# Designs tried in a protein design chat: VHH binders against Type II restriction enzyme BgcI specificity subunit S.BcgI (bcgIB). Part 49

Target 1, 341 residues: Type II restriction enzyme BgcI specificity subunit S.BcgI (bcgIB), of Heyndrickxia coagulans (Weizmannia coagulans) (q07606)
Amino acid sequence: MNNLIKYSTFLISDLFDVVIGKTIDGNKAQRNENGTPYITRKATRNGFEFMIDGEKEKLYSGKLPVITIGNETSKPFVQEFHFFTGTKVNICIPKLDLNRNHLLYITTMIENATKMFSYSYTINSTRLKSLKILLPIKGEEPDWDYMNTYISKILSNMEKNFDVQQNDGVSDLRSLKDLSWSQFKMDEIFSINSGVRLTKADMKPGNIPFIGATDSNNGITEFTSSTNASFDGNVLGVNYNGSVVENFYHPYKAVFSDDVKRLKLKNYPNNKHVLLFMKVVILQQKVKYAYGYKFNATRMKEQIILLPTKADGTPDYEFMEQYMMRMENKVVGRTTEKEAD
Short names: E, the ipSAE of ESMFold2; O, the ipSAE of OpenDDE; V2, 0.75 times the mean of E and O plus 0.25 times the DockQ between their complexes.

## First folded at step 20 (VHH; framework vhh_8dlx_2)

Design s8 (from r1 with F58W; at its last look DockQ between E and O 0.65; V2 from the best seeds 0.00; counts 0 for: pae E 2.2 > 2)
Fold by OpenDDE, look of step 20:
Structure s8 (fold): chain B 341 residues (1-341), chain A 122 residues (1-122)
Amino acid sequence: as target 1 above (341 residues)
Amino acid sequence: EVQLVESGGGVVQPGRSLRLSCAASGFTFSDHAMHWVRQAPGKGLEWIGEIWYSGYTWYNPSLKSLVTISRDDSTNTLYLQMNSLRAEDTAIYYCATVTVTFDEGYTSQDSWGKGTLVTVSS
């Protein structure tokens, strides 16, 4: 019984107490690796800049977890530790006893809500309080259990795909500089398929990610129950409209807008790490297309990319895989060390 | 924090050469492709060229004969050599790159320097 999840609109101010963080000037902040997280309006790394020593009076030491939202960037992040804030950082404190998963779900909805307005939408505390987000409901209340389960499932699937244990499988330690690079056409390396136009009017609410030509949230702009010929997974979605050249790997099944091309490897099994390597390679050309070269489907196919090659002139997919594995291991290792300290 | 700082701009006479530099910090320079972009007064941004990890270069066809891009990974410096400068080459020149970081997935960030002004005038 595909129980159609109903959604309703909620005000941020109904769900959260919104306060402005006490400002620490990052230029004056004393960096200390053993200090306290310094959260800024940064759009990446969960808002984290560096660890600092600060005045106790400026520390957010209230209820956890919370959501931080920087002005201008409008990126919401879940914070699970006490932290210091830079300038123009909003702290959303749940009025209810919400867990990390709840807040993660809400952050996604906040991002979706802010995308609908304009790239120039600056969210200040007043606007944030009046922001309306869609949440699943049971009766007239948010369905917290659904949100929790939904996020848990997503995280579980991600963890399964992050085989952190494969540190033992790294055999290639070459650097990018050590490699021979060759030119390849995109259509030589990838099968390129189009998304399909799905209007908001035709979109039914559901749990299937809809991938739009955005530069955030892994390309997810909506969740739908509507499927079409673009329904696909284990694919690199590349924007040719909107946020041009931006791309995301989708290990899960998703529906793709007509502004997104689906890329799969032709001569190598689709592999997460290889596709992520390709993501990086493609992104390195982003500046070129942002300022004079219109990116269209035809140009995408003919686009020349540089890839590491073997002695026989073929792409070195094995290296790509190993390289990305190493990169992931480094990131995970750093996180585990920080958690252990 | 990614920082790009351009230098070497100034006033030059037509027909002269100029070398611009871009000092990079806050990321692994050797693992990133680097770009030069310029903006002439009253005009949009124009891509000049790029240099990749291996030293491979690609240029705007309109500028290929006039520019050479190079890099020194030991000093984290990007260079733009311009020859036979013309009045039309008057512009602010920017160094740019895209950094990719792993944050619950791979995210990208565009980074630009503040630019350096090149004025070609007789």
Scores: ipSAE 0.629, ipTM 0.869, lowest interface PAE 0.8, mean pLDDT 87
Fold by ESMFold2, look of step 20:
Structure s8 (fold): chain B 341 residues (1-341), chain A 122 residues (1-122)
Amino acid sequence: as target 1 above (341 residues)
Amino acid sequence: EVQLVESGGGVVQPGRSLRLSCAASGFTFSDHAMHWVRQAPGKGLEWIGEIWYSGYTWYNPSLKSLVTISRDDSTNTLYLQMNSLRAEDTAIYYCATVTVTFDEGYTSQDSWGKGTLVTVSS
């Protein structure tokens, strides 16, 4: 085997200079949509809160890209623009000229290494510097080309399934309130297939995304060469443990934890836009299951969702597709306007 | 910014009824399911029920004979009607929703009011 990849551990301090950002207090952060990104300890949305005006001497204006990671949350994010920081945000500055893809690979490895940290047991710069992460190697050095190529391939596959250009074939412009809606059990709409347990002890490093019950990074918690009966793609992965009812669309092939169910449409070809409509309606149930009403396999099958219907009472999948295409067009339009400035 | 503001709490005698309100802003109220959740002293959060944007309601089975959830999309207001109140219904009552940002990740945000205290006491 010519494709066998070897791995080794590396200290964060050997790869990065780690510093604490110069804090702007949250109560002093003055919002300005034309300002500069404000990065905090939050565990979602790449650490981004909003744009602010801030004192120039507090700006991180050094080398890019870098990784930010908050003490309590221990969630690493890649930052490609200069930014201000909230309290207790570490900045990991690569000692080598690394690109975004190298850092994206590394953030997944950092997150796996730090899973045990919490508010009460905070990571600090010293503990982060001593952290060891697992990276692919060529000889004794990190295999940077491998990491870049691997991430490029993952991102390219995601881009193929995401329609970045505007969908000017949208013809159904009805509002949600103007539709007929009916109740459906999830089991009527989806085939619901369990993930399969693959423990960290049994997991070998590699290139296949491993989907866990998390709320970030499109559900990816590891990259592995290990597979099992859960190996699947073009599915909606829905958590029933961990970050309950959080869910992600997976156009690519992946291995799924026993805490994540794979959902496929029973009576319509799977496609991105219908599954993303389903993502949104499933998320409407998040409060129910996050706060004292247990979500499990029995309740998932019996969970009622409301869907738009045709005159014959069946789900209007074409409307769902058209609606999400419209929503995607709004996102593309906003991006295009921003780039014109 | 999403804001949810509960009102209508207070002290009420056992056996009486009370109606709570939740004023919503910062999102398209008519396109979202809305939830009521409560927390009694010494207890965890307890989901009361939800109302979908179509008007459909689902309730916690233990509470469904005691509560009614309604919404007024013209005023962006969610309501909780509680009947035959008991001392065990003493709790902070929250309204909540989940909004989804249509970005590349289709990320969700949980939004909560600060709650309104209901005390059932003679």
Scores: ipSAE 0.497, ipTM 0.811, lowest interface PAE 2.2, mean pLDDT 81
ESMFold2 (binder alone), look of step 20: mean pLDDT 78; pTM 0.779

## First folded at step 21 (VHH; framework vhh_8dlx_2)

Design t1 (from s1 with F58W; at its last look DockQ between E and O 0.23; V2 from the best seeds 0.00; counts 0 for: pae O 2.1 > 2)
Fold by OpenDDE, look of step 21:
Structure t1 (fold): chain B 341 residues (1-341), chain A 122 residues (1-122)
Amino acid sequence: as target 1 above (341 residues)
Amino acid sequence: EVQLVESGGGVVQPGRSLRLSCAASGFTFSDHAMHWVRQAPGKGLEWIGEIWYSGYTWYNPSLKSLVTISRDDSTNTLYLQMNSLRAEDTAIYYCATVTVTFDSGYTSQDSWGKGTLVTVSS
């Protein structure tokens, strides 16, 4: 008996504290690849513009995850990291302890609710607070378990059916087979920095992700308020102990265990797509180091990887970026279609 | 489903050569790096070497002089040539690969064959 899910209306203000961001002039903001995400009213890329250094006073450093909604775009995005933003971005802070999946579900409902409004409808903080969204209920309360399960299922299915669709902005459609590949040493491509030992006993509770040598949860093993010299962002964290060779991209600032190496590009601006490409490349070495060949810092530096190359013999970072953009677009496109159904 | 099937194992005398094969299916073989790993009786797994889709090879330094890895992409076959075999080379030999799935958040999965036993004895 397909138990018909009941829905009820909820005010955004009942579910969220809505605040506005503090103004940071994006044009004056200093870009720093090791900085903090700058979230704007952008309707794409989860609102992400670039990494910046900003004043601490302007940083959203509150509860995570949250939903950001640009006033003009009315596009909601889940943010899982501390970020800079502007006054034209609403920050919806859950009143309850909601996870990413819950918020993803809610973002869909927000989008549905806003579609009813004319394209000219600007959602300011006041309007947003009064916005009514439909949510599944158990009794009189939102059914959080249902939402979580629902989103999990969607994400799982999306992962299984990734079809590459050509989206706007993609200019390179070459396949991996169409490329020339060359060998490079890891230390030629990356600056490799070590994490720092931080024991559980020394960790204070907080909201900063601690990256351990795990193979799950994007490497996050704890959240801490304790920082050290490993405090870094926009990096590829590669496990050198534990789940060796496993690696995760961290667009957010995090503290890294001594079992994790932080990789950044040396000769190309450090960016998400290239690093994700590199993630895949590095994972090809998993068998080597997981099953009997010891992975150490020296070996990591000397590890040979194959990368697409330009005619001049340099890595084709542009291709890498475009390739990963295509992949991302495919995933995003599928997600949006499924959420609409 | 990824399938790897090793063959060519058996009993050989010391000093002899042996060539192992690994038949691969269920994935695009030509796009994946392949590995050889062995496990001697009572010992842990030992990585032997790898061959990339470009033909690049890398070997365990302890075994480099004794082994050659090659591949035939037309037949989806991986090879391990072993020369001057010693008693200490007695092991189950496995071929392995890592497949990365892009649709599921770039998850990786290692796949192994069932292995083929090589016994070096006089």
Scores: ipSAE 0.196, ipTM 0.643, lowest interface PAE 2.1, mean pLDDT 85
Fold by ESMFold2, look of step 21:
Structure t1 (fold): chain B 341 residues (1-341), chain A 122 residues (1-122)
Amino acid sequence: as target 1 above (341 residues)
Amino acid sequence: EVQLVESGGGVVQPGRSLRLSCAASGFTFSDHAMHWVRQAPGKGLEWIGEIWYSGYTWYNPSLKSLVTISRDDSTNTLYLQMNSLRAEDTAIYYCATVTVTFDSGYTSQDSWGKGTLVTVSS
């Protein structure tokens, strides 16, 4: 059984040495697919732009893993390989020998600390060093084992599903252009259920992911012990405020903000890979909803998506599953190659 | 990296037609929905419409019948045909898309062109 977990605040500067990366300007970066990762201030894609050749003296070649955070963008990312940096990228180097899971937990807490208000919170090296984050404790020290175990449980669900599907044979190799496509209303494909408002003031610390309308960290903006009617799992969580139509698959149980809808398939068993296909299709609508067309329950229900079909005109869920299994296999190859560098 | 370049803007008389182009590179164009968005002077961004990878189009209801979006996947080019132009159609016109990176958890990236100015005046 889970015991009551105690929490305390910690300064970033107590946990990390914070330095600015040695800049390679983007116009001087020589692209090379066999080179080294180039990490910038961008708030997406783990900060990654592309692979480059760069001056050895500008390489971050120190302790790994580390956290990178661009000034002004305030999006923290865990880096597990040595890298070059663009302008104004902070590198948070742990004072202790921390692993990837410890840093993933901490990146979530950094985002919580910087986004506790409705306005954007910008960061620079000075503000970052003085930033306070909430961490679980054992005695007066951070409970590193708890953080590692908690993140491991979340990642284990993703890794378990990933490993199982990778070992199933992929037999459908058709490209998207080889398919018949048809229009479907979202409410023909999904049951769509609202999240429930849970404010920071009402939220107690804990180990249940809280899903907000964000574009990173699989939608996790807090960890809480508070639950409500939105407590659910094995769903696609789709934002309709904040980062509109950004969406994430949640195999695990979580609590969902009133800015996030939970989607489940109506006519096919909920399946990670089919839902991830749907994720990509829905994301291609992001521009519409960012610029003058508010995404809400009515408009989501009426939204038309284009799906591959069988000869009888019904969605080809088996193709969608197989296609995403192929993409998952390619991601494993890229992830393994990055780790080898 | 993703690059979008609009062209074909300029000064046109009311009631005339104009076709804008958007040249795309750095991604698999044929697998992506493409969008047109505009911004009139002193106003916010207004979504015009989209075209999906199958050729299906969807439009802002207020602009339906005034615009037509098409694509040529062989040249990676998106088009906006505007008919019966009015002074209120004066705006900077942008093309846009969203790409998804499958490493790092299927994250998305918004990509925009620099825009092309259309001025509708006598």
Scores: ipSAE 0.503, ipTM 0.826, lowest interface PAE 2.1, mean pLDDT 80
ESMFold2 (binder alone), look of step 21: mean pLDDT 79; pTM 0.782

Design t2 (from s1 with T107R; at its last fold request DockQ between E and O 0.26; V2 from the best seeds 0.51)
Fold by ESMFold2, fold request of step 23:
Structure t2 (fold): chain B 341 residues (1-341), chain A 122 residues (1-122)
Amino acid sequence: as target 1 above (341 residues)
Amino acid sequence: EVQLVESGGGVVQPGRSLRLSCAASGFTFSDHAMHWVRQAPGKGLEWIGEIWYSGYTFYNPSLKSLVTISRDDSTNTLYLQMNSLRAEDTAIYYCATVTVTFDSGYRSQDSWGKGTLVTVSS
């Protein structure tokens, strides 16, 4: 962490061209799992509703990455793929050649700026163009290299989902239905550690991500120099308040809200791909926890997870790793093939 | 295009049994946990239960003795068997699943059928 970092304010319209997306009415959107992302004013899940087929003329096909912000919801999200939009979605297109990390930093600063005014504050395109955000500087200019290297260090594994080389050594091609499965208590699989409350009054500006109970932006709600006993990394962060059971993998060190549990594997090296397998399995339980019974923080240890097993009945972590590597390879191959065409 | 289509609803007398079906398409059915959820008139959504790709089932404790969930991966069909139906079981019954796209951030997508109405009446 560099104690000499200075900050200044910058106008959104000086940094971005702001345009309104060409609307596809949600009632007329043709859902297709293999289609193109449909981005709306939704304040959750990166603004993402579902994949659709849409009229090519309405596709945002310009420069990437960009930031989307719904007029009424005022929640900024980074978009790395071309997309269709619903009603009243602003697209902030960087005037400079900025990368995902620059935009992730900026989205956090936009949320901080709007949070400071009130929860009733909404952003139409006029207010968005006039919004001022706080950014680190070098001299009088934004320190883009600082923002990039800071975020790149913390989020490099996630950034590589669509820029990384294909994972090597994938040899296990079994389908999930071809496996043996067993029930496990969460406490058998994970060490489960609570976050620690850190109020905005106790936060100082800095480089350390603060993880809250949200469903977007990799869980990051602030950047701070303040730390506490929750300072930890290479964990799965699982919400038990706010957006319950939403969860994110954090390869980097961060500070965690008391609404987020940190999960690490007990009986296997803490492995990115195994934790991402766990993420997928847990997400498939959202309907149960939304409409069934509360995902209670004091009883998370007792919850049942189903996992693939080896012949001896122990979890098949090697399969979980191979499966997720294979899924990532398919995404990388599709992206590379698209760029070549 | 993810599609879930419920069928088998209608008017049924108290004490009878009914089996609902959910036809699934547009995703790999055998790799997904499937859920049944209902909504009685003027009430919120109530989770009935789920079935995993392993065949394991979990039920809302208040309904465990009244329902059975099954799946047929060869026909991509989810089933809900309901027994000893009561007037309070009148509801719209939905099947649901959560798919995860392996694009940015491993995004989840909730997919729901349009529902099938079950009316339990004299």
Scores: ipSAE 0.610, ipTM 0.874, lowest interface PAE 1.5, mean pLDDT 81
Fold by OpenDDE, look of step 21:
Structure t2 (fold): chain B 341 residues (1-341), chain A 122 residues (1-122)
Amino acid sequence: as target 1 above (341 residues)
Amino acid sequence: EVQLVESGGGVVQPGRSLRLSCAASGFTFSDHAMHWVRQAPGKGLEWIGEIWYSGYTFYNPSLKSLVTISRDDSTNTLYLQMNSLRAEDTAIYYCATVTVTFDSGYRSQDSWGKGTLVTVSS
């Protein structure tokens, strides 16, 4: 990436026609897998809620691709298909012929712009139109080629590392009830490492995810350039303070709060699917600790979990992996190309 | 939508037994651990116990009442058998579960029933 790229400020209204979606009541809409995407203010899954049959008059059937932004979430998403939405969703229609990559770049800049104000920054149509974003320029105009290339590189790298659309091969079709289960202590299954205290005052802004004891946003509470001994990846972060028992898998490198324990498998290659299975298993204890027991670091180590077991009494990690692959496949199978983005 | 509906509560005399039921819908019941929780008047929520996929049960050791949790996956029903009930067992009894969705970042959600009142009185 050329360190010599110049940036300039652009108004959203200079780049986009901003319109509001037409009202549709998702609760009254008929779900149809072969229908049309219903895009909401959701901050995840590109705003996708479900496929529906709706009235043609309520359909956004204009120029594609576009950016949708929920008023409350302020999360921008690129939409490449016609969709239903609501009045609380802004539709940014490019004034120029922009492709998906251009819009993806712009969504990032929108997010950056909104972060500067507050995570709670509500973007209505008026505010959105007046929103200023930084874009790379060639001369006085946005450098569309640069943006396209930039995003292409990122996507290429991401695809190599994380293919969300990958249909994992499944060979084990057993259900959870078909298994033998056994009790295991968490410290038998996991290496458990502590996070490190990093105060806000000591935290410098950066691009490294900071994992706090939250129940949302995959545990990410901040981004920092400050690292410490907790710097780790491919780990299950489990909260023992705050949102207790809540946990998230982190395939990426992150810094972990002292309120979060980092779990890795001891006797099996540390991998996404098994850890995600473990996530679910651990979450089954959430009710217990939320209302009956205190979940602390000591108890975490001694916490008994039930795991599927082989005939020899060892955890069936292969099953766990296969199970999660199946789960992912189900999700992927239900999602449109839009959801896969 | 996850729905949990408790039933079987009522007024019972001390020493008697009572069986509560929880009808579950809106999720794959057999793939979820189920919990019983209660709330006595003026007290916080107290975890009673849980039953896992294969029928393993765990109970709150602090409970003096004899309790047995069971499940019927064919009918999506959770049970709480309580024996030798005491006045201290008077509470609203809730069934609960944690569901995990894999389509939105593997999110978890706690689901609770509305509860059923058990009153133990002479």
Scores: ipSAE 0.678, ipTM 0.885, lowest interface PAE 0.8, mean pLDDT 88
ESMFold2, look of step 21: ipSAE 0.562; ipTM 0.830
ESMFold2 (binder alone), look of step 21: mean pLDDT 80; pTM 0.792
ESMFold2, fold request of step 23: ipSAE 0.575, 0.539; ipTM 0.864, 0.833
ESMFold2 (binder alone), fold request of step 23: mean pLDDT 79, 80, 79; pTM 0.790, 0.790, 0.787
OpenDDE, fold request of step 23: ipSAE 0.484, 0.572, 0.562; ipTM 0.816, 0.854, 0.851

Design t3 (from t1 with T107R; at its last look DockQ between E and O 0.24; V2 from the best seeds 0.00; counts 0 for: pae O 2.4 > 2)
Fold by OpenDDE, look of step 21:
Structure t3 (fold): chain B 341 residues (1-341), chain A 122 residues (1-122)
Amino acid sequence: as target 1 above (341 residues)
Amino acid sequence: EVQLVESGGGVVQPGRSLRLSCAASGFTFSDHAMHWVRQAPGKGLEWIGEIWYSGYTWYNPSLKSLVTISRDDSTNTLYLQMNSLRAEDTAIYYCATVTVTFDSGYRSQDSWGKGTLVTVSS
């Protein structure tokens, strides 16, 4: 496929607005599992360090997705959520409406471009802006469709060929079939909190995601500067009206409509992977509540879900986490490496 | 592609029993919860019940006494046993499932069979 595609050189500054993160010292940052992702110049884990509480003014709450690039590592990562970062991290904001796949393609090209530089090459914002990358073109413009398709194919192939044993950091290789499963009520597993009604008329424009009962765009229906008691993060938002049972994980702080319930783990530290596991579990109820059985708050609390359990009968959260880590590694980790080769 | 094919429908007299089947293909049946839903003439869809991969069942309270859901994972078949059928049970009966793909943020898709018609008449 590569032999028929024409490539041209593009400046990063032509494609992106490049800004630097605001100063936040990771050592001074207050860790909070219910906080916001802290992205650093780390060369692994998509730059993610931990969840923190930070000052709102230091939050990147702009357009998503973006690419973050650490000055020293020059490793580009796609970020799909609002995050805190530092001054040594460049944030590349697409000038066009690009999706994750587009940016993944571009990250590969950035890495290729930077490989030509000595290991001591620090990519500051000025250098980054002047960085030239090769992109496939249609006419004189980048071929966005090609990039999207290309990445989609890679991801699809990776999913098919995923060898769990080859994934670094994975300690649990058990399959779902290897587990004991038990029944739990949702209110046993989750603290369930309601969103708050916020009408469009009452919403002021801003950068805070508003989560509605939609089935798309990770639940985001608006951006607002208006906050209320529903202001929350690191939560699983579950729709009980509208697109019922549909749910999204929100690592970032958001405002939630009254049609969305906020779910957090009661007896385990709230984390992305476990909540994503729970997302899948909850989605098993989609047919039930979408097509003729009313989903209300009471029923949600009493809803039985099946979870993997330990010998003592408690949920196996560690497994859930590991399992979802494996899944993520299939999707995120290998895409950049294979495209670079 | 997920395929669900219902069978066993027909005309039955009130008070009789009927067993419906749903043949599943195109996905790992044993790893998915399965549902029965029905639609009576001129009415909306009504959820009947579900069975999980563990065998756990949950029913619509309005129908619980009249229906039993079971599954055979060796044959990828879902069953709906209906007893003491009434005229009001006349409907198209559907089997359904939700599949989740990890592509592009864990997308979910509901799949339905074409349905099988059950007519309860004297």
Scores: ipSAE 0.136, ipTM 0.605, lowest interface PAE 2.4, mean pLDDT 84
Fold by ESMFold2, look of step 21:
Structure t3 (fold): chain B 341 residues (1-341), chain A 122 residues (1-122)
Amino acid sequence: as target 1 above (341 residues)
Amino acid sequence: EVQLVESGGGVVQPGRSLRLSCAASGFTFSDHAMHWVRQAPGKGLEWIGEIWYSGYTWYNPSLKSLVTISRDDSTNTLYLQMNSLRAEDTAIYYCATVTVTFDSGYRSQDSWGKGTLVTVSS
C-alpha cells in the first residue's frame, strides 16, 4: 500500500557541509556573457544575476550539484554549474553523491522549514546547520531513490511538452498584433477557486506537491500527504498574495495554499495550451500590479484581460492553442509549417 | 538578452511637453505589453501606464490626463508623451516589460531599462 512510506527528520549539518561563498561585490563584477554565473541572495531566478569574469580564487569550484541559500531571503536553489557568489550566500555541499532531483526535493523541504525565519531576521550558517527537514526514509536512512523517482516523474510530465514530443499540426501562423482583441472579465473566462489554508503544523509528510505563492519551483513549496478541498490538477495556480500574478500550470494533482487561486476555463475544455496562453497574458500585468493596482481576491473576478477573438466576438481558444503549440515548437528547435496554408 | 534603453530626458521648463523613447531588443516586441514607471526623488516607484500589443492603453488614474503612451512595432520603440509638465514630474522614467521563457516552466522575467532623468525646472 502507499501507506508504507515512512518519514524522519534530518539535520542539515548531517547531510551537508555548509560554507559561506567568497564574496564578489556586484559593482566590481566584470560582466561577460561567456563567463561564469554570479549567484546572489536574491529570491528569484535561481539566485542568478548575470554572467561574470571573476578572480579564480573566489570561484566555487567544488562538488556539484549544491544548494545555495541567501541569509536575507532564505530561498534555496540548486546549482549545477560552478559559480561566483555575492555577499552572505550559503553553499550547502552534500556529504553524499546526490543528484539534482535529490536536491530539488530537499530545497522544497528546506523552504518549508525556513518559512518562520525570513519575516524578522536573517538566517546564518549556524541556524541553517541546525535546521531539521523531513525526508522519506528506507530503514534509518533517507530514501534517495524514492525522492529521485518522485521528482523525475513530475519533471518528466512537464518535459513531455518540450523534449519527447513535438506539437505537429500547427497551421495558424498569425501574429498577435494582427488579431482582433477584446476585453474580458476574468470571471467570464475562468472558474476561480480559492486554495485552502493548510499550515505547516497541520501538514503530514508525503509526496503530493503543495503550491504556495512563490515565484520558483513551479510553485511547489512543500510535499505532503495531507489533502483538503483544494486538491486539484490541470489548472493554473495564480498567486494573489506573495509574488502576485505569478502563475504556474499544474498538470499534476496538488494541494493549494489560500494564497493561490486555481483557474479553469469556463467555456472551453480545460486545454493545457490554452491555459499556458492564459499564463502569458496574465503575466503581462505584473508591472501594473507591482506598482499601481492592488490584486486581491475581491478584484480578481473583475480584472480585465485582453484575449484574441473570433469574428463573433468570442474568445478564439483554437488560436490560443495553436499559438502556444507553435511557441513550444520553437523551443525544441523545430518550426512546423504546412506548405499548403 | 532583453535590453530596454530609455532616452529623451533632460531639463525642461514647467508647462512644456516632452517625449521619451524606449528602444527595445532581444525579444519579440510586438508580443509584449510595455509599461512606463517613474521614481521621483525620495519617493517609491509609480506606475504610469501600459500599452498592449494592439495599441490598447491603460493609465494610472492619477496621471491619465497628463500622459500618452504609444508604440511603433516597426522600430521596436515605446514612447511616453508628457504634457503640461510640473516640478513634481521630475523623476527617473523607466520602461519595463515581462517576458516569458517557453522552457519547461514558462518562467517570467521582469526587464527594466536603466531610466532617463527628466528635470522640470525653470
Scores: ipSAE 0.602, ipTM 0.853, lowest interface PAE 1.3, mean pLDDT 81
ESMFold2 (binder alone), look of step 21: mean pLDDT 79; pTM 0.785

